# Ledger of designs, part 10: VHH binders against Protein AAR2 homolog

Target 1, 357 residues: Protein AAR2 homolog, of Caenorhabditis elegans (q09305)
Amino acid sequence: MGGALPPEIVDYMYRNGAFLLFLGFPQASEFGIDYKSWKTGEKFMGLKMIPPGVHFVYCSIKSAPRIGFFHNFKAGEILVKKWNTESETFEDEEVPTDQISEKKRQLKNMDSSLAPYPYENYRSWYGLTDFITADTVERIHPILGRITSQAELVSLETEFMENAEKEHKDSHFRNRVDRENPVRTRFTDQHGLPIMKIREGYEIRFQDIPPLTVSQNRVGIEYSDRLYRLLRALGGDWKQLLAEMQIAFVCFLQGQVFEGFEQWKRIIHLMSCCPNSLGSEKELFMSFIRVLFFQLKECPTDFFVDIVSRDNFLTTTLSMLFANVRDSAHAGDDLKKKTAQFKQYLTNQFKWDFNCD

## First folded at step 1 (VHH)

Design e07 (framework vhh_7pa5_2)
Fold by ESMFold2-Fast, scan of step 1:
Structure e07 (fold): chain B 357 residues (1-357), chain A 122 residues (1-122)
Amino acid sequence: as target 1 above (357 residues)
Amino acid sequence: QVQLVESGGGMVQPGGSLRLSCAASGFTFSDYAMSWVRRAPGKGPEWVSTISSGGGYTSYADSVKGRFTISRDNAKNTLYLQMNSLKPEDTALYYCARDSYPEYWGDAFDIWGQGTQVTVSS
């Protein structure tokens, strides 16, 4: 869509779009939404003309790791975030329903300080997020309301000391306990490094999917029971599985979150190892191929240069998917045709070799 | 020259029915899955339904399941959408789209027609 749109269309988008006020954010810092980021000016106060639906907002100060959030915007919504310079993060400010008119008046007075949503990329963004709903965001998003590209980690030793200090109500307790080498040894791995865990409330609440298993014999791998268990955990809604795959991909691609990349791979591997489900879950598998197609199509060229090679995770795992669909008595001709077309697309576009197919 | 031409839209009362048609030309229709996508005023595109190349598989958006039926006639190069129990929220411009890997569901310029308007009002 972009800035070349006729004035009446721009006016329409202004009236029906959502607003994000991002107050107090430092100038000359990176701020982004979906596909686009830029360095903020001194007058930057947020965004206007945001299309209804899910978006990913992120920022970073100087060379600091990205911090961001998902939000499902409603038409005409005003979302307010305030930057806290001491904690180097943002805080939510709720807009009471009786103050909406006042906020709308303020928006008109600060229009020159609001950047328009980059509509030129909206079609591509929609294709990456069309299964994500408000329920998806509520289920997966960290409880503390933010996603960081570097995990917020706490050592087991620090957690123990904080809990012990609180229980004893004695700030000097930590100093006394820290003098004991055996206590510190309880919280170190076999290499002498602190044992770390994600700080409570900061974890992205992805479904628990078993790690990748690569068999020397790809014949006989069957994870349909795991898929059915996962679907039950999602209330029987297979669209939520694809929504999670889309959230994981965006977390990795835009948020630079390693755990998003791991979850994305786990979902692809699971879907590639379920030959017994190809008939009963045909709608899911057809939609899975479509989701993956748009994800791979929209990846930057440099994404594949360093991470994805001929003998990569995708060639190995998708070879299993292609073989399972080809050899299935239950997949039906339509899923087989769609899968063969996808295989041909990947072969032509990325020159990947599925010789194990 | 690929062309998709929709027809059958119009104005109906809530609870009414309409049958949309899409005439395809310029490509081998029977080789492609086909879809219906709609766009309501002030909203983005919403996928409605898909039918496989041979008609053996169909899928529907939750909002239309049980009310809409997609079908095709490969001998006539025509796609259909039978719309029953229409609601005011079904008011939209309805597009016929060819399902192709290079193309995007939401607003693919060269695989969908110009649309046919459906208005459900009392």
Scores: ipSAE 0.000, ipTM 0.243, lowest interface PAE 10.9, mean pLDDT 78

Design e08 (framework vhh_7pa5_2)
Fold by ESMFold2-Fast, scan of step 1:
Structure e08 (fold): chain B 357 residues (1-357), chain A 123 residues (1-123)
Amino acid sequence: as target 1 above (357 residues)
Amino acid sequence: QVQLVESGGGMVQPGGSLRLSCAASGFTFSSYEMSWVRRAPGKGPEWVSTISGSGGSTSYADSVKGRFTISRDNAKNTLYLQMNSLKPEDTALYYCAKTLDYYGSGEWDFDYWGQGTQVTVSS
């Protein structure tokens, strides 16, 4: 491991840290929190000394896709999850408030079966998650309480049949062939492929932001109206937009969730195309650059192999951001300075070229 | 790769003085702002002082202004904190921190925290 934590920090976390009991989880299976994952031993029952705040827990058995969840831990909290071998997922088990003291005594007797939170990366983790709150998790987290790296998909036809059964319909349902095109039915797209969607309750409840088109990344685009509509949908709380950006990034980086990567890109693109709001949303843009800085610092080297290309999403989109801020009559000197410093940092660290606006 | 090694802490009586040092390696020292951050028992980290890469600009927390002086020797890759008129409230583990080019002094804007050096002020 890296260097040891100072005793004062260890003492603080021992007294104030949270616990996660993960009962019945198979041995020799992947378990992780935040930056660290490992193969479980036969005695593994969970984690101790979890810092208060948001964390991402994930697991996988037999090379199955990762399954995980976000939780905002309170100081001294005891969170209990129970593994269900039949469904190959976890279930919530609540600790009655009047039994918390007894549970803490039991945890003391189980100390050797609880792995300590991996603190060597906590500083970096905090930088990736500092806008995420309990409200953010409540708003975005799937209704069924878990995030799966491989989307749980269902065909439109299957959903229709399931909904018809729920409505106690006793008619037989069949696909209808489009008379003008034999491969097209009401449950297939224009190419004859089944229309797929994420199964109800499994979707990460991200805000609806229009999908990207590569040709749309051009100087002169103005999306401030889209940004203002999004902020209104978030109750006027711009911090929730950055919190969503952070959730999307963690879903992508740690959860291996493609939908998280797509939402992360959509947010960056939106923020890079709002020259008319740079003055009115100064705090948002200042904080956006800070969030993005920490995120780019954490991306794996192989993620950046071809990123210096003019057709690469990040270099193209951030070139628009840098040009828009530099040329703005509305952006203050502090935002212009911070944006120029960020551009210089990326150029020095990653050798990226941003002079293609 | 990046290493920061703090030293110079110890026990001292109220009104005493200590000089902390931080030996840096693995990066271009003169290109980065450097900071001192401390953690008292039972408290979160508190920013103490920052110095620019050239040494031309310094800043201090209100609690230490006039008593502490931050300085650096870029030829030796070393950061210093001269602490005078020490108070019991200055008792903490002191960390040397590399500040990112993009960020000034802030609670979580520091990269590559060192191991720390303990300062205890008591009679």
Scores: ipSAE 0.000, ipTM 0.236, lowest interface PAE 13.0, mean pLDDT 78

Design e09 (framework vhh_7pa5_2)
Fold by ESMFold2-Fast, scan of step 1:
Structure e09 (fold): chain B 357 residues (1-357), chain A 124 residues (1-124)
Amino acid sequence: as target 1 above (357 residues)
Amino acid sequence: QVQLVESGGGMVQPGGSLRLSCAASGFTFSTYWMSWVRRAPGKGPEWVSTIDSGGGSTSYADSVKGRFTISRDNAKNTLYLQMNSLKPEDTALYYCARGESYYYDSGTLGMDVWGQGTQVTVSS
């Protein structure tokens, strides 16, 4: 019927598919790629028929927080990952080429142990990731080679103590700090809990975009200079900004990573506050609307009620975008038309009201 | 039941013309962007053309621009592709696809429903 991929296209993907061998991963554990996750069986050794391009692989054992990684697969590639049972994560060392060559010879014998890629959602996945390249992954991915839904955190007190001990080979340093009591007020929040920070090497290396503040939602704000500085930091490649937006969204949606949600919001807010660049960056803004359309299409309706709708972020921020484009002397008719159509889609699909400031 | 059914393919000599049709059912055709995608033997899928919901905006792949015309009749729930000045390299299986996007799609990214395809062969 009309909803299925034609057999000729499926055949093409099969012939050009990549492989992921995930060796030593525990039975009865969660494993997922892109839109689909499942519980592993005793024979599970990985995936076959992976379409070329970027994918997000993730897993969890014993209901632990998800861990995962992005990888840009080439046609016919064999990626090998080994699970470490002691650390309960995958190894970050590259598997030697001779081992990969041996596994390639064994692929036909392993076919029954390899799950096929879930093609039914591929179009949606590609729409969420089409700006992401291997360079994007290398730039943003944590140095330690994995993305965790529950970031590895250290207290400010622990970080201070560790850094102070490295700086001073003095066994009395700890006693001096305790005696003077400077730590009690400085390292705890309003609830008496330790103030936390992401451990070095575990952070997703997003571009530095100023956080949202109440003053940033005022009428008449203009951040085109911030956008141009950001584009310069990305080598003038506006597609890398949208690629980062896509990584942030996938980290949030599939990886359950809160930092991805924060970066996604920062990018949307920045793009919504640049009326003076709507003409000069036309292709960026046209593509931004397309990226955001596909992202919002994939969100469950209850997601917005629980997180985004309660914060009123999207309705407030996109109202600014829509007003800026509508009222612009710089925006062309094509951008104004596409923006108006997007506003209409959101109003009809989600019942959102964009008529309040 | 959402369905797209293509017709109008066939054999034609270089320089000839063909008109493809796609009958849509099971959804509100007039609210969706629609596209044509083709696949030649030994090659991957190639986007050909897209038309917006109202029929006022169209886009084309560089390889067909000036030769092909996409159009739609919302009253008949039908999408068309008029192909003129056909070349041997236009030989492919042509698919009708539903695109749900407000931006011109240069690929198959926004397409969630596909027809079975209709064969076009351009040869002397």
Scores: ipSAE 0.000, ipTM 0.277, lowest interface PAE 12.4, mean pLDDT 79

Design e10 (framework vhh_7pa5_2)
Fold by ESMFold2-Fast, scan of step 1:
Structure e10 (fold): chain B 357 residues (1-357), chain A 125 residues (1-125)
Amino acid sequence: as target 1 above (357 residues)
Amino acid sequence: QVQLVESGGGMVQPGGSLRLSCAASGFTFSSYGMSWVRRAPGKGPEWVSTISSSGSYTSYADSVKGRFTISRDNAKNTLYLQMNSLKPEDTALYYCAKDEGWLYDSTSYPYFDYWGQGTQVTVSS
């Protein structure tokens, strides 16, 4: 628990909070925002008193996979989503600026149909999302405006053929598909099986980060050049890297998105393999430890049983981080102290053993 | 049960001074870092100052550095904030917060696992 908000803050949020109208959503279905989800009642039409800032909204009907979206709410904003029963997804509905006063009048008549934002967990939510900005959401969010826990997959060949069909002059490129030697085509793997990808427009637009490695023979790994390239791709803004780490974690934890889990691990691995950057990127590494601390602290109890293993990804990768910071000639005493305290916290909280690193 | 009770707020003229206190109970006070956080009307929370569990390390927001001093008395389970040269922009509700002080620094937005009720400071000309 994150502790209770003071009454004057609740009053401020009541007067300046945002609204989400979620029209036509089925009753007895899962609906959630940030830390909390519930089954919708017959009268459910949305949310009220949403604090300004970034939030993650998600839903599921019966046994269907979760779908959701990130949105940066402005004070007093009215966001409208309409459920489409045929496609089993939501669609945006624009509210013209000149109609906002009328919509606010309608909202007063619908107050009993609007669930309040769960303020008791807002501080915890802020700790998981404090680096995420509107620019982060715009950069990463899928083009089609929704995040799906089980996004539709298409073969690489099918997507190529669909694009060739739509591009009138390029349809003749179908003749370049190697039908006689399938193992030689770029559309199949080494065994002749189709290469699959997330359908265009559905992918979360994460940065391209090198895959993680668990090889015990990679002593002397140095990925500072990779970190530099990534920071350049982010306009030199290291806070956007941590924002991406936070989005990836929320997608995994709340959105049940596997791609989020993979990206979260890739970022942790990259940050754990950059001994030469510990001095020059001190502020980034100090903040990285804080972000990871709050992420691990906010994980549910059942997540802990899966990550407590001595040989799991976190114990292996963080052992590298701890050794790199401890042995660094470039890391300042403040980073070394906080890293040692973080290692001690993890040892005490999860009973992990980092003494073999 | 964890409880934090702030006191010492009030109304002062610009250039005046106030000393805030926070009485802590329900946890081992000497084992945790402590912070002061303020909230002005219509604004989000602003971190003011942090002190380590032993008192050996202190940190301040740029807006208050040189004017405010944080201290603690672990024998009395009490946190203090001495505020000098107060300005109208210091007008806010001030909260005592329990935190994992070992992770707090000036580059991070503080997360607190417990907040007090707050004490009002009004600086008016």
Scores: ipSAE 0.000, ipTM 0.301, lowest interface PAE 12.4, mean pLDDT 78

Design e11 (framework vhh_7pa5_2)
Fold by ESMFold2-Fast, scan of step 1:
Structure e11 (fold): chain B 357 residues (1-357), chain A 122 residues (1-122)
Amino acid sequence: as target 1 above (357 residues)
Amino acid sequence: QVQLVESGGGMVQPGGSLRLSCAASGFTFDDYGMSWVRRAPGKGPEWVSTISGSGGYTSYADSVKGRFTISRDNAKNTLYLQMNSLKPEDTALYYCARSPYDEYGLYYMDVWGQGTQVTVSS
């Protein structure tokens, strides 16, 4: 629906765009950046004309889970990744500073093998990611440098045993623990099932937000203290909370990562349960509604097939948000108008009923 | 014929002030939000500020918050950017952009001006 960018800006993006070399990636496999994915051709070696800023790159071979990464591209940057067919993942390759000019000359010879960044979708990408910064990526991105759609899980007992071996702790330590406190009861839940977690280095390092279980539909909930603690953990920068919401959404929508969906829901629930903060955090709530509105617009129709039901997360949680903003003495007219429009859009688009009383 | 024409750029000393103007024509001005976007030498485009059609909502980039003020005169079909406490890093080509507000509550840019140059002497 957009107009064209001025020629000066287009020329800037062409001359100062970044490059991604993705070497050795299999032909006829999925490769994507931001809004667009395609099957790779025989000549594919990467991307050119990537706008400076944060982007999400992802790929999958025929039967493998989607794997990807966020990267903050600088003007003229050359990022190199090499595909490893044995491990079915990619590895970093550094370009020395003194060799950048030589690499740029080599890239000109490879131009026909580099796909251009899909500028036609850039406005939509910007709308999904406008709060994400290099600092956001540094804080949240997995230590192993990649985000996988299927996280590798490990039991707490297995992790404990591996760490004990690494620290040169022998069977004597384990025997002592077993005798005084049975290993079984320490590493299992109330049903006797192993307690599992994401393997170290694979986890997306999201902020700790309380689970949505048990209290999701309760009226009279007030979580402003939790919000303030979270903002303090983010250095007082409320934009980093929305940046995390945007990363969580992109991880879920494009990375196919379930942990991203869980974090996205936790943030929405927290924001929907803070009536006492609507005045003091006005900018945060205004921007939150805008971010959420755009995210819901981008969800596929089939994503919402189960939320047509009366008892679903979005209808119950957003009912709390709408009531809290409507009934607030602290929320300004701008916020009330924006949330009323959002409620109307969701009612018309998805036929949801937010007036359960 | 939709047209946006920027003016008011120039050279100014650090700590100085400038007021940019954007004359709009070819559309119902008060039906549309408006934005300022800048491009510094050797840098990518950076969003600066947005104002709603009525002027009731304004938003600013962190780098300019407290120093710049966006405003509009709907009777004159003119958008303004008051720039105070200017810094060398504010040196850029400043673009006026039409920013429709859609039913999803988003502002996006569909028409751009040619830009006006602001240079802050160091």
Scores: ipSAE 0.000, ipTM 0.141, lowest interface PAE 20.1, mean pLDDT 77

Design e12 (framework vhh_7pa5_2)
Fold by ESMFold2-Fast, scan of step 1:
Structure e12 (fold): chain B 357 residues (1-357), chain A 120 residues (1-120)
Amino acid sequence: as target 1 above (357 residues)
Amino acid sequence: QVQLVESGGGMVQPGGSLRLSCAASGFTFSSYSMSWVRRAPGKGPEWVSTISDSGGSTSYADSVKGRFTISRDNAKNTLYLQMNSLKPEDTALYYCAKGFYLDSGEYDYWGQGTQVTVSS
């Protein structure tokens, strides 16, 4: 866009750019990295000039649910992913080192088949991901190495049988009925419906944050103890909480993962219900406002149609945040000013009303 | 259309000085906080400094505090970074960024960058 890249950037990318080789992916299918997606051409074999750091790769065939992964690219790294046309997902097996070495020797011959990283969108990606580190990805990313838009669910019965094969379990425990409720079994709820859970290894390993609660009166809600327990679980590193918020948002926005949306809401709700922490955790709250600003700026306007109604989560929860900061005797002028500016931005850009409640 | 054009980079010896400039266009420059961000070879982006919309408040990364000075000229739509006592660790591509709030990492748009190399 708009002409040639400066020589300094070209030199940097040549010396430090990473590669993603995506082998066997179908033509005319959706492929994306970070901020940009496109339909693949017949010669597509991957990406070149990927900046070192954390990126999110995703794809979809024939409008199927998106599949993706986070990866921390090292300078000059060559990541190889193979598409399995039968299972319509990435191959589970890691590509052998000798095959990667052969691909490295062939990079010059593959250049015309490699799309360049969309550097012009990198600033937007940085704004969404600046707290995410390699350690964040290692902690949260599913063990099986991929994030699926449609949850990979398994019944408790199926999971039990799979574990029984591995552990030589006794099969007579299968389908046992609850004596107190004849429609309830070990693997069904009180109405006889199968109990479902995310298949082992597919779960995004988010921190355990209590679910959102509905209350007739929101006055007096105070969750600073919950925040302190969460920060201790993160080794006292508040930046990892914001990194998790950013991973949850990217999973939701780019990966189309509902679980990411739920975790994102839980973090916002927790942060909005901690009036007693506004002074002691000033830097966390200042950075939280910044992270949320960039996230809401990047959401499409039509996306807010369903979630920004009068009883919407964001308007209700952020009204609490704004009141808590405004009314605090302990929040500094910096946090009060930043919060007031954020409130004004949301009111002007999205027409949200925070003053009636 | 928002445009940010960095200049003033180059090669200097340790202990030397450089002054970076960023020419901004396509938005009301005086209404936004501005930042400098750098990317060293093989590393992720590192925030360097931020200045408020009026120029009345500034903040700096601990690694550059006391050595670098951020300033702005709202009449000329230009952001500056005066870099003194340069160290080999300051070698990086330096970016100009439009920030909405006064704080580290609050970036909206950034330019193509200007290379600073401290060696020999």
Scores: ipSAE 0.000, ipTM 0.222, lowest interface PAE 14.8, mean pLDDT 79

Design e13 (framework vhh_7pa5_2)
Fold by ESMFold2-Fast, scan of step 1:
Structure e13 (fold): chain B 357 residues (1-357), chain A 120 residues (1-120)
Amino acid sequence: as target 1 above (357 residues)
Amino acid sequence: QVQLVESGGGMVQPGGSLRLSCAASGFTFSDYAMSWVRRAPGKGPEWVSTINTGGGSTSYADSVKGRFTISRDNAKNTLYLQMNSLKPEDTALYYCARGQWSDYLEFDPWGQGTQVTVSS
């Protein structure tokens, strides 16, 4: 692949690239953006020459789970993030405008402390994120502004008490609610263990898509009603569904977030079980195949250790997609052609068999 | 190895003109349709134009039709985009792509791009 960037790209990135200033982050710790991560040096203070658009930034101190965020960088933007060494996460407070202005004046003096964006992988990043917009990030990103690879959990009882106190600020109210509605809220499961959930503000705000079942029936499944409900929840914008698929994939691949992997699989399964919408949602299905193509192209070979298995999720689910498109009276010739080409690509590249039961 | 190298971008005032070039190597250029795709700051990709293998058939995005002209020189393995009556909205990084935009399965690799900035 090409080594040196063309002078016009370097000139553009110098003039129009964005900056991330990451203050107080420990030396010899993992820091990454998009495709690349590295261990920070003694003088590391952030990044320069970030292309405008959506990027995923992540980091980890030794042995800690990854923590990161998506951000839509504008040309020439200076994003300032501060690390809290005590809590081992980003500071929650927004950096004051006067401090940002001061840092802007200091940028030339900080150049040697700023790592350049790893542009050699930008085309690959673009292929994974081209449906993601600022609106997508705002909709899905946790309210507290960070994505963690391990869920921040809280007991249902603790959450209930915190919410009751915040809303009513009266301890007598909590006692009254407990006495009058003792069976309304369950704080323990059937075995007496605390019910746990993701702490408010830490959840990735994915759309509600039905979970996968252990047994999949390749015949007679029809989920077009579920797809239409989902598209309606997205304001009729099918591009937001693919953007969510891309967010979920990046959260899994780069963020090491298991919920991202589950959401990615749920979207693939839903899209593979909608024979009645193949004509009416042609553009969505054409673009879905494109998104999935680039995602599978970027997966490491060890990610698919089980791909030689007959019952692999992707071979089973995509077999349903391929059969549904092939046999459809509603799918146009262009969708049938692209689907057949994609099937052939996967068969040749990964040696997958899509005709197994 | 397959390579695409874009050039010819720069800064121009509204109403001005630029001519972009894409030098192709590592494959039989005359066997492939070629496309121009652009990405404006903070926006998703936008297909701009496609030309067939022989240069006799072209297509354009509605936003550039009548202002841009795609052409090719198969003897020089070079793709061109003549951009006239440039608008601030044309400000973007312009990429040369092998194949039709709809033939993304045959798209690999893309070039590094060339920056076009339209401002007064």
Scores: ipSAE 0.000, ipTM 0.276, lowest interface PAE 11.0, mean pLDDT 79

Design e14 (framework vhh_7pa5_2)
Fold by ESMFold2-Fast, scan of step 1:
Structure e14 (fold): chain B 357 residues (1-357), chain A 121 residues (1-121)
Amino acid sequence: as target 1 above (357 residues)
Amino acid sequence: QVQLVESGGGMVQPGGSLRLSCAASGFTFSSYAMSWVRRAPGKGPEWVSTISSSGDTISYADSVKGRFTISRDNAKNTLYLQMNSLKPEDTALYYCAKVEYYSDTGWLDYWGQGTQVTVSS
């Protein structure tokens, strides 16, 4: 049989792991952390034995879209969230420092209502998140503290009216003038439909990377200037780019967030179109291949079927990466070797063909 | 910024010996348990050995017990694996791994890029 953790290690995890209290969440509803989700029972009140570090928590009631959050747990931390049935979302509850010992006593009385962290998958989770730091979460996470699988949208007209209400004096004159000139003709697209955008505070604060299109898969593409601009926006810290790639991947894989999938693809495409930076950014490209390896290894089989059948994105884009590294005078032998091994792995495991023009 | 750099691999005949090293940086090495994990071609990762942060607690996989010795030098931030009486079945890419929680099941927090060991006649 499989080897279970020794009792002394389980005791260590209980004493040093973090707790999540998720109060008032309905029974028979989806709740998940990292790799695992389940339907909540009658007594469910949260999680115990959470390893220190970054985790992704998500939930769904009935047919509602998934809603979740990233959090960097400290050893022994007690995080409290309260579910609000009326708004169908969760709210933070602060635990004062002087009440931590009392909360720990309460946790012992709730032990049967706390599900243990699914540590059978912790190794894989670490491989998907090892570049993510508390700073990464603070930079990218929505200001309102939650990530939703369905975008929280607002019309430009509604946003304009809401913002106008925050002003005084001069804005009263503008509101009167705007009423005399039809505002709605300025807030509709060419088809007469309202122009929609993500509501302020709900957006995942990803870096601005131009969206990919079929016309961008041209011979001779060179995006090193875009990469350098992006790295400067990240304070010169290339590890934050890979951390963002990991957040984007987790958002679409566990969070079912379309924007995460789009950002993940944009990063892969950008990294695959930078032949002139393969030497100067060697560590970034070596680590990029490792990150992508773990991500592709952990994708569900059904997701691969969908990726392969649609646009051939991975085969087309990675063919450009492999050709660029193979043909580079600046890549260095270690990057070329690592890239060739990765190409062979994908060919053997997924039967993908990278022999493009 | 955890970095683990393995070295010391190579080709050796059955019955031979090799000493693997792992240079660690980007974390307080003396505060974490460390492991060696290997992956043979076409197979999943196999846990080999774990050593506690102090070096006082050591465990080995049954397949290597009595032949391999794990050790560490906290002053040099270096992990070692002395491999004796090598067999063709020991042929694999060997990884150094940082362990968040000590475990004989090979629970791993992070691992490096590996060093190749080939045992052939």
Scores: ipSAE 0.000, ipTM 0.173, lowest interface PAE 15.3, mean pLDDT 78

